# VH-VL binders against UPF0179 protein Maeo_1037: the designs that were tried, part 25

Target 1, 145 residues: UPF0179 protein Maeo_1037, of Methanococcus aeolicus (a6uvu3)
Amino acid sequence: MDKRITLIGSKIAKTGNEFIYCGVLEECSECRFKKICHDGLIVGKRYRIVSVRSAKHPCIAYGDGVKVIEVEPSNNFTILIESKKALEGLTLSHSDIQCNNILCKYYNLCHSEGMPEKYKIMELHEKIKCPKGNSLIKATVSTIN
Below, E stands for the ipSAE of ESMFold2; O stands for the ipSAE of OpenDDE; V2 stands for 0.75 times the mean of E and O plus 0.25 times the DockQ between their complexes.

## First folded at step 13 (VH-VL)

Design p2 (from p1 with light chain Y100W; framework fv_retifanlimab; at its last look DockQ between E and O 0.08; V2 from the best seeds 0.00; counts 0 for: pae E 4.9 > 2, placed apart)
Fold by ESMFold2, look of step 13:
Structure p2 (fold): chain C 145 residues (1-145), chain A 119 residues (1-119), chain B 111 residues (1-111)
Amino acid sequence: as target 1 above (145 residues)
Amino acid sequence: QVQLVQSGAEVKKPGASVKVSCKASGYTFTSYWMNWVRQAPGQGLEWIGIINPSGGYTWLDQKFKDRVTITVDKSTSTAYMELSSLRSEDTAVYYCARTLDWGEYFDYWGQGTLVTVSS
Amino acid sequence: EIVLTQSPATLSLSPGERATLSCRASQSVDYLGSSYMNWFQQKPGQPPKLLIHDASNRATGVPSRFSGSGSGTDFTLTISSLEPEDFAVYFCQQSYETPWTFGGGTKVEIK
């Protein structure tokens, strides 16, 4: 099945968070968790945290330690896209929305990390009121594999 | 008051399957991982695999690939191990044992379940 | 996988004597100042009982006559003065790298 176990820094180990697996860090060469951290993960692939174990473990790469997490591949994302570009079934090239308000309640939907070059629109949802005035719609999109 | 109580002894023929249960009590079942370990008569211990009861993730020793299935039932706080295609070398006492997390030590063990495979 | 070699296979001793049990790993089991070697006692018809975790830490309820030491690849379990209930088989076990593996055991028996 698609669920996997790995470890991630304690500060970002929260259910629902997503991350990009970037490969084995050089600091991890002597790590006792090396096998479980990296086995079965694909470099460049986006993963969603589905559960977090409470125990902290020491890790040279993360000063506050790491926690064991369960993950699944994240092929579908919820993002904001320009309403004018939004049609279900359409494949779009990824482009960043130019906004750096990190306190915006929509920030993570506008700045989804690890988006591939292209994605397919699977479902359109509600339009949102952007504080900056952009015409944006919430959409579920799928990575092109 | 932590207890791991296993199902009773089994006698099986070669080629059959066996499913051993391990009922946990005295702690929050999903807060610990459950392991299975076996011991052939007069021999040492072999780790079989581990399950995270929270999400059902399993990791098995390669030796048991395709013959072992480890599952849990959260509603009854019970772990199961099923070993298929039994052969005489599978005759052993099978233990469940819990660990706090991945790579931690085994702090509590079940009483063991003798599985005998004979013609 | 990490192979654990225990020696001797058998110790024949009397109550009151000191027992020294050895466990050698085929590769280091150390990480960030800890050694991931554990020790278990097993009596006939019983499950293993944890004695020592992480090389030197006594598990809850284990008498102070039991002590563990060592690091890297070489580990020792010491029973300072054997009691009648200490005659059993002792296993080392590593939790550093999967598969978790056990040593072949040292039987401590009454002379």
Scores: ipSAE 0.238, ipTM 0.696, lowest interface PAE 4.9, mean pLDDT 86
Fold by OpenDDE, look of step 13:
Structure p2 (fold): chain C 145 residues (1-145), chain A 119 residues (1-119), chain B 111 residues (1-111)
Amino acid sequence: as target 1 above (145 residues)
Amino acid sequence: QVQLVQSGAEVKKPGASVKVSCKASGYTFTSYWMNWVRQAPGQGLEWIGIINPSGGYTWLDQKFKDRVTITVDKSTSTAYMELSSLRSEDTAVYYCARTLDWGEYFDYWGQGTLVTVSS
Amino acid sequence: EIVLTQSPATLSLSPGERATLSCRASQSVDYLGSSYMNWFQQKPGQPPKLLIHDASNRATGVPSRFSGSGSGTDFTLTISSLEPEDFAVYFCQQSYETPWTFGGGTKVEIK
């Protein structure tokens, strides 16, 4: 298991929640907990919260404070893929759906952050009605180690 | 040497406001956070709040959120605590105390400022 | 908030004697391998003086006769051999969770 201890905003500190680690802030440079918050995480990687502790501390980055959490790298992702590539068991190289409509309700599924370079399609879900007419299908994919 | 020098004693009426200052010297002001703690006569210590060196972030005890404002002036290395709507229960010695950040210990304290609230 | 209870309220001892002061927290102040409990000494008309931080770390300039121990909810400040200048009030303080809170204090007085 690749579990790490870190801190995160109290409002989002819930078991099962996921986040993308974005790196160290300038404000964190002299923070007592800089090492805990940052050293064990990789920029751009998605993590899942597996446990939350009760301790709550002030933080400049999180106005409502932070809580101690235990996290692990996310191995499963729900994304949209082109229908022509949709085959359970297939290994694909990740590429975002080419679309610049940030207001689309599917944007995050078409442009999922923290994705591995390659993944295996584990399960196919429903086809989605893309406003631009793209043939897309929702899929659960898993990181290939 | 590190010194925190606070403003002099204050006598106020109920409902008034008081602003206490804490001038820091002997260290890099912008490297430490400043806390305020009070102590009623013959009583224990009560933490009020904390501010970062830039003054852009404060954290206050819920008890004081509506009445306390903490600020800093980096140019003069001075921290301030303003307490409004004063009550008799606010009579206390008010201390400033520095920490390296929000999680560090109070290693240096001001000499204290007595604020007396009486009708 | 975390409530800190100190005992005894008053400790009457003679110079040269060992002083043991207790601080109990309403909940654990441990996480990430550390105990977030601090100890302060206060004399009349003076601000508190840091003695111990993070349960067992002696602050700079603090004599070796002062020591801190404990974890979880129970903490102890020990003065191995009391000096005349050690007669004062001692407070514990937790930095585990905001708001930071202090104990009610233990007064160490001359017997």
Scores: ipSAE 0.107, ipTM 0.737, lowest interface PAE 2.7, mean pLDDT 92
ESMFold2 (binder alone), look of step 13: mean pLDDT 93; pTM 0.947

Design p3 (from p1 with heavy chain L100Y; framework fv_retifanlimab; at its last look DockQ between E and O 0.03; V2 from the best seeds 0.00; counts 0 for: pae E 12.5 > 2, placed apart)
Fold by ESMFold2, look of step 13:
Structure p3 (fold): chain C 145 residues (1-145), chain A 119 residues (1-119), chain B 111 residues (1-111)
Amino acid sequence: as target 1 above (145 residues)
Amino acid sequence: QVQLVQSGAEVKKPGASVKVSCKASGYTFTSYWMNWVRQAPGQGLEWIGIINPSGGYTWLDQKFKDRVTITVDKSTSTAYMELSSLRSEDTAVYYCARTYDWGEYFDYWGQGTLVTVSS
Amino acid sequence: EIVLTQSPATLSLSPGERATLSCRASQSVDYLGSSYMNWFQQKPGQPPKLLIHDASNRATGVPSRFSGSGSGTDFTLTISSLEPEDFAVYFCQQSYETPYTFGGGTKVEIK
C-alpha cells in the first residue's frame, strides 16, 4: 500500500477519520513541517488516517498543535461537476471546467490533479457559488476500477 | 508532592534481560508522559524513549530498536522499561523522568536504578 | 538527530567567581519564538535537577544567580557568583525533536 506519514490537527487525528487535502496555506510557507505536512498530498484527494501518534507538535495553523499520522489515499476524489449532469451512481467522462481564476476558493476542485478519463459519482454535496456563473455541485467520485 | 520511586539495583550477565519499574505518586499518572534516560558510570545522559500512559503509545531512540520495551500499568501508576540482550555497555544508572507532553522539559526524576552487566 | 556540544569540559573556579558554560546545537532548536533548550545540574549519586527550561526560564526554587540565555544554536548558562553547592556537572538538553539529546556536560570544580 501507498502509505504516507504526515501531520494533522490534534483534535482531528483519529484512526479511521478521513479528510480532504486542500493545499498549502500561506501561513505554512515557512513552517518547519511544510515538507512532511504537504509533500505527496494531492489537492482534493481524500485520505484515511490509518495510525496516529499521540505526541503533539507546535503548529501555527492548528492552535492545539498537530500529531503525526499515517495516511493512505482514498479511491475517492472531491470535484465540481455541472449540476445538470450530477446523479449519484452515474459514470461520466471527465471534462475540465473552463476557468483560469487561480484565486478562486474552488480552483483546485475544478482542476483536480490526476483525474481519470471516467469516474462514478458516489455522493453529491452542496451547490457552490461559482464566480463565472457556472451551475456546479460538489461531488465525491471514484475511479472506475 | 510528586514522587517517582524506582526499583532496586540489578546485577545481570550478558544476554539477560532487566525490567526496571518506576512508581509515580502525587499527581494524575495519565496526565503526563514518562521518559527513560540512562547514564553510564562517569558519562553523560542518554535518552531511551517516552511513553504516553493514557494510550500506551511509545517512541524510542533508534539505537534501542528491538531491545527496549516501555510499558505502563495504570492501575498501579507504574511505568516499566525492559532491556533485553544485555551487553557490558548497558551498565548504567537508569532513570525515569516526567514531562507534561513531548517537547517539554523533564520536571521530576526518579532516584535511578543501577544495572550492572558483568560476565 | 541534534548533537549538543558543551564547552569547556571542565571549569576550575573558586567560590564567588562567575561561571560561564556554553552549549552549541548542530541545528536550530527554535520554533515560534521559543528555544527548546534546557539546563540541568547533577551532583554525585543524584539524578539531574532542572535549572533552566526553554533557554532562559528558571525552574521553581532555582536561585537567581543562575541565568540562561541564547537562541538558535548557541546557548549559555551563567552562574554569577559560585556557592559551595554549585560545584557539580551541568548538562544542556534539547526537547525540540526526538531522540531528545544531552550535551556531554561541563564539570565545575574547585581548583
Scores: ipSAE 0.006, ipTM 0.499, lowest interface PAE 12.5, mean pLDDT 80
Fold by OpenDDE, look of step 13:
Structure p3 (fold): chain C 145 residues (1-145), chain A 119 residues (1-119), chain B 111 residues (1-111)
Amino acid sequence: as target 1 above (145 residues)
Amino acid sequence: QVQLVQSGAEVKKPGASVKVSCKASGYTFTSYWMNWVRQAPGQGLEWIGIINPSGGYTWLDQKFKDRVTITVDKSTSTAYMELSSLRSEDTAVYYCARTYDWGEYFDYWGQGTLVTVSS
Amino acid sequence: EIVLTQSPATLSLSPGERATLSCRASQSVDYLGSSYMNWFQQKPGQPPKLLIHDASNRATGVPSRFSGSGSGTDFTLTISSLEPEDFAVYFCQQSYETPYTFGGGTKVEIK
């Protein structure tokens, strides 16, 4: 995979964690780490941390500083899908779960950012207990396009 | 019914390694993450690490990063924890416990495996 | 890591009495409206048993006399009326972030 070096807040700098790159902040304009933080990343794209360096660097955006990380574009996603659509090997067009409860701990799984237009269901997991009674199942999906 | 059955008690010398197994049944093994937690005699609980359903990703407490290896065998629905370079301080009951995902709760536990490290 | 402090360390009560156990986290364990705090009961020679998850949800099969409350950094486990089988050690545990951590435990013993 095409790995890249960047920096991320020390609190979330953990191998296996994923994030969506949202671009350069105004506060970063004069930062000495601007190049390493931003040049190799694409806005809106999801990345997975594959390694973390121990050293911390100061950062105005992250109060606890940042750590050097190695990342790769995420091709696999964990999401919630409607049970009726859940079939391993099936290719689906992405659509968010119709729910506006932003206070639900599953909200990000129901409304995952950086999702491809189409994906293939690689693995099905157990159904979740949706507070609204929706029939949802956790799935690992892979990018198709 | 969900069951996690762990391997039997172990007695080891300092410097040796131990591998504890946790056989799961009564549920879809590949749908849950597996955690390892230990408890020294008369002490509290200490989380060791977690492994995802496929076994492709593990996260360990930094305290154990150099000595612990967590694996799974999906064909036998078994999780493993290997601890190397054993010390007397590693004497504890080791538990496996499943979680559905990151941030989820440990709803089922193994019965525990006593590992005794002594000269 | 998030440090969980439980109080009291020991609680001596009689059957029928109300038990109130406290767990304080060194930082908030809230995320998207949920509190990732769990409570476990442990008896000698047994693994911990899940009682409460996500601050206030009783696990399957847990009697109604057990209840959890709280958010942010302060959480409480309440046993409305102690039964003889309730005398045990209780642990809080955060699943907000790794490393997952446990409180030191509160021993509920018979007076």
Scores: ipSAE 0.011, ipTM 0.583, lowest interface PAE 9.5, mean pLDDT 90
ESMFold2 (binder alone), look of step 13: mean pLDDT 94; pTM 0.948

Design p4 (from p1 with light chain Q27E S34D; framework fv_retifanlimab; at its last look DockQ between E and O 0.70; V2 from the best seeds 0.00; counts 0 for: pae E 7.2 > 2)
Fold by OpenDDE, look of step 13:
Structure p4 (fold): chain C 145 residues (1-145), chain A 119 residues (1-119), chain B 111 residues (1-111)
Amino acid sequence: as target 1 above (145 residues)
Amino acid sequence: QVQLVQSGAEVKKPGASVKVSCKASGYTFTSYWMNWVRQAPGQGLEWIGIINPSGGYTWLDQKFKDRVTITVDKSTSTAYMELSSLRSEDTAVYYCARTLDWGEYFDYWGQGTLVTVSS
Amino acid sequence: EIVLTQSPATLSLSPGERATLSCRASESVDYLGDSYMNWFQQKPGQPPKLLIHDASNRATGVPSRFSGSGSGTDFTLTISSLEPEDFAVYFCQQSYETPYTFGGGTKVEIK
C-alpha cells in the first residue's frame, strides 16, 4: 500500500499539503508515537497529506501538538527544467538549477526537495523569465517506478 | 445515539474462518478508528487490532498478525474482522470498540459476537 | 507489552462501603504529563463500559462516586459508596502503546 499513517504539526496538518520527511529527531527517541510517526516513511521523500484527523496529540518537537494524518508519496512534481531538456516523455536524472538566489520566487521550483533520482517529463508548461537569464521551462514530472 | 451493532453468534470447526461485522451508526464513521477486542469465557480482555476509517492502516497484535484481517466499508459504516485457521482457543466473545484516534480510549463498544470453535 | 496487574482479584463489600481497586503497570504509561490508563466496568453478558479515561477523567454519564487517580505505574479506581448496581468486574487498560493491554480484572461482589 502506498498510503501511510504518521503525525505532523497541527498547524501544517492540512489535506493537500506536502512535506519532506526528514527522519527521527533526538527528541523523538522516547516518544510513545515514535513508531507510528516514523515507521513507513523514507527520509528525503516528499509526501502528500490525503486526510487529517481532528484529535490533537502532544509533541515535544511541535509545540502546538501534532495530528494524525494519512499520507501518500508524491509522484508528480512541478519543477523548472532547462529548456534544452524540455521534451515530453523524456526521462531525466534530476539536478537542481544552479542558482543561489534564495529570494527568487522560483527558487523552490529550481531547487525542489524530495525529488526522485530520475523522473519522466509528463507535461510542459510556460517558459519562465529567469532573472539571471537562464532558459527555463515549467514542467510536470513523475517518478519512475 | 452512538451504536455499534455486531453480527450474530458463530459456530465453526477448527481450521475454518470466521468474519464478524460491526455496523456503526449515530456518528460520523470516518471520524473514528475501530478496534477489535476478544474475551474468552470467564477470562480477561485481549486487544486484537485497530484500523483507521479509510482502511489504509491496520495495526495488529503480533499474536494475530498471520490470522487476522481487519477491514472497513465506509459506504455501509461497517468494520470487519476475519480470523482464519480457527482453533479451540479462539472461542470467545469478540467486540468492536471505537476510538477517536490512535492512543485514545474505547468509549463505545459493540454488543459482542460469540465465536465458538469446536470439533 | 505492558502487563497490568490488578488487585485484589476479588473484593467483597456491602452496599454503602468504599471500594478501592488497584492497577499496576509493568512500566510507566505516562507521556508529557498525561497518564494513559483507563477503567472499565463489565457486567455479565455485557460489553465493557468506559468509566475513567486518562487516569482521572470520568466518562460521560458516569456517577461522581467513581474516581480515578494515579500516575506512572500505579493507578487506583475508587467507588466512594457502593450502589447495588456497582457490583461487577472492573478492568484497567492502558492506551500508552500497542498492543493495548488489559488487567486481569477485579470482581466487586456483594458480601
Scores: ipSAE 0.180, ipTM 0.724, lowest interface PAE 2.6, mean pLDDT 92
Fold by ESMFold2, look of step 13:
Structure p4 (fold): chain C 145 residues (1-145), chain A 119 residues (1-119), chain B 111 residues (1-111)
Amino acid sequence: as target 1 above (145 residues)
Amino acid sequence: QVQLVQSGAEVKKPGASVKVSCKASGYTFTSYWMNWVRQAPGQGLEWIGIINPSGGYTWLDQKFKDRVTITVDKSTSTAYMELSSLRSEDTAVYYCARTLDWGEYFDYWGQGTLVTVSS
Amino acid sequence: EIVLTQSPATLSLSPGERATLSCRASESVDYLGDSYMNWFQQKPGQPPKLLIHDASNRATGVPSRFSGSGSGTDFTLTISSLEPEDFAVYFCQQSYETPYTFGGGTKVEIK
């Protein structure tokens, strides 16, 4: 019911990959695929690729071409949160971990893009060793609305 | 050898439904999209819609959206088109036709299924 | 949606003559140097048969007497020397955007 098709750059068109839909590019106004690339997708929402068609199509926005993909909304993703806030079922307001260490192997889990203002904790996983000494735990969360 | 074999002719009354089948052979069924196209007697061709058999995604022309359902059965390599609330103007030959992908040309067609709607 | 207008509606010719069939789209069907116009032949009681895809590419097994040309909104199917089996109805069809649409057809009939 929630399945959509769109096109994405051939290099990133892999089952299991996720992306954030950022809207219609101005150079796409003349594109023959404009109706399916953007119809039914919500700006700012995260999608997961569930299947990839093998044919490659020319695209003005992607120099190596695009492939037709089926996508579904991504409801869950993994982030790091402060252990003291981490209770399964709890709804939290999103706030970034105050850490500027962009070279940290956990950086993307501390600064997950596409998070709405609030999320619900679905499952807690292992605690991690933060180089800055923060008490952090890995969690699977779900976006609200 | 690619073949698309459709179900036999149907005679229906207004208000009924019809379900036409299209059995594919000679290729990997999920590698191609399946389309439905109709042709009223003595008239041109009219595209109805398309399905991706691998995921089941469908797209329908707006004029059919409330009355047509397109489905597939991957285990039998068969596509189906069901048209409900039949009217006399739905009398046509209904074809299945395959395309390699979205926006590609129709390379193979079924033999057609005549659906006659008369009161 | 894109409307395709074919002309003439009927073309009455003899075997051996040259046939020129026209198709005009209400909007351009070009993208990135390609034209998404196709041509089909249809005989009574038969499904359409693909002749030309993407404006100028002959489908597998189509005789060389069939050729397609054009771009943008103006497209032509040419049959250089009509054979008896070529007397049929010919349709253009755009695959540029959904809904895919067909022209009204040109009937090529024997004089």
Scores: ipSAE 0.056, ipTM 0.648, lowest interface PAE 7.2, mean pLDDT 84
ESMFold2 (binder alone), look of step 13: mean pLDDT 94; pTM 0.945

Design q1 (from n3 with heavy chain S51Y Y106S; framework fv_nezutatug; at its last look DockQ between E and O 0.02; V2 from the best seeds 0.00; counts 0 for: pae E 6.4 > 2, placed apart)
Fold by OpenDDE, look of step 13:
Structure q1 (fold): chain C 145 residues (1-145), chain A 122 residues (1-122), chain B 107 residues (1-107)
Amino acid sequence: as target 1 above (145 residues)
Amino acid sequence: QVQLQESGPGLVKPSQTLSLTCTVSGYSISEGYYWHWIRQHPGKGLEWIGYIYYTGSTDYNPSLKSLVTISADTSKNQFSLKLSSVTAADTAVYYCARVDFWSGYSDYFDYWGQGTTVTVSS
Amino acid sequence: DIQMTQSPSSVSASVGDRVTITCKASQGISSWVAWYQQKPGKAPEPLIYSASTLESGVPSRFSGSGSGTDFTLTISSLQPEDFATYYCQQANDFPWTFGQGTKLEIK
């Protein structure tokens, strides 16, 4: 996939970091960098930073300013899936694990943001011991386009 | 010192593709900056065509977007302009120029080529 | 697109005169304005950027001011080499756009 240039808060502007693009903020509407920051990104999609420029720009959304970054869409995700659905090579429609315990250490893996509607299970990892007793397994999944 | 120099055919037939190259010296185009194309029709003002960033990202004037392609060859320290389906309206002096878009307060064309005249004629 | 309306289209002046050129943007563009000088057969050369910052090597008789929509280039005391065409340019939004130009001629 094609790389895109955007801006991100200087404190989180590190190669290898990932973020979910959440859309245009109201305060960005009059910003001269609006096009660069927003037009090339898709709301709800996860991106990986592949390079960072040193120059810092002022930004009202980020108090410490923003840096120019080069990003590409994340295609691989680590998530928890139901064990009964866990088969390498299988294509699944994404659905979060039904659980409201936001304090669970596995919450983000059960409710991963920026997930595609469909993915292919690429690799299965260890089973996890769910506090609620759900039969879950860690998996690497890839976007299907 | 940074220098830019345009090159390419000075005469292009209507409906053909205009192709120009800007050779940069004194600075590597892979190190930074935005690299722009601007044109000036005879006796007229200046019109921005588009740019290529040192990372390869491009943006074009919406009025020309469907006809313009800007590319870069870092091995030669060059970037190029292709304008398809040219007409007499595309007759102009074409300039390449540099911009430090991300310097914060220095968004201007700080270095220009000398320009190359392109005439569209049958 | 943002339109830059430059005025006057032409002006005649004498050496030593004070000359003012104006550029009006169709919308607010903060201070993202540059000014260029162009002589016949030559490429434009930068004079001012960010509305009021003098480009390195440019004589101090050149100055720029303004913010929002109204911008001004001023030459405090014209020199013989200053007779040329001047352009404003906005860098707030792409596509970047230029004023129509002001031809400064000797009276």
Scores: ipSAE 0.018, ipTM 0.657, lowest interface PAE 5.5, mean pLDDT 91
Fold by ESMFold2, look of step 13:
Structure q1 (fold): chain C 145 residues (1-145), chain A 122 residues (1-122), chain B 107 residues (1-107)
Amino acid sequence: as target 1 above (145 residues)
Amino acid sequence: QVQLQESGPGLVKPSQTLSLTCTVSGYSISEGYYWHWIRQHPGKGLEWIGYIYYTGSTDYNPSLKSLVTISADTSKNQFSLKLSSVTAADTAVYYCARVDFWSGYSDYFDYWGQGTTVTVSS
Amino acid sequence: DIQMTQSPSSVSASVGDRVTITCKASQGISSWVAWYQQKPGKAPEPLIYSASTLESGVPSRFSGSGSGTDFTLTISSLQPEDFATYYCQQANDFPWTFGQGTKLEIK
């Protein structure tokens, strides 16, 4: 079992929730307890919460306090890829979709942060109508370890 | 070495307020530890009462929340329990205890006082 | 409140015996269990935390295991000084709760 212990805001500390670890906050740089919050987490990596302790602990970054959680790495991402490249089981090299429409309802699926260089297509979902005319399909992908 | 010592009256009348003090030596109460009160009823199990964190934050057993106050006096390196409106059901051995969550990432009581017996009777 | 049910309530055993004490939680608590030893007239002392981690200075004949709802404290070879009452404690939810205790008596 490769589980890690960390602390996260009490409002988002729910089993099954996922988050991307974005690094040490400025408020935490001088925190006496920074180690348990941040050690062993990789910037840009997605994590899934697998257990939550309900006790709250004070934290300067979270006004409602933090809870102890156990996390495991999540290798799955939901992204948009070109329909012509999309076949379940296929391994692809990552390439960005060239679009700057930040107000697009699909923006975060076209610009997924922390995406690895190569990935395997695990599941295909619905095709979407891109406002720019790109032929895109929603997919769940996994990193290759 | 950390030492905790409870003090207070051994006999309290019904409806009065029980007041206990834990004196801490070997560490400052302000050093980022959790300071707890726990009681043990005669012939029964242990019951968690509540804690105070060094910043002043508290949390209490919901069954006792309206009756309990835990406070700290950092100038005397002490923390205290007040339990109001006591009845015979509050007769127990009362312990103060420490949790050092940040050292081991675990919530357990690493140091306990010796306990003080409190009897509630007329 | 999470109920912690210990079994057996008492054990009578001989020096050198293997003794097993179990603790069952009323709901899943991951591995957030501690075990304590209490001798008459004394405060409890920690033995094990996080289900299986031995407290510093505790003899290696003590071990703990379990996850979820079922937890075990084992003494691999009972010694005369192990005559005491043992408690489990969950640290998953407030209020933290203790088992009823298991009294270990040496025959």
Scores: ipSAE 0.084, ipTM 0.641, lowest interface PAE 6.4, mean pLDDT 83
ESMFold2 (binder alone), look of step 13: mean pLDDT 90; pTM 0.932

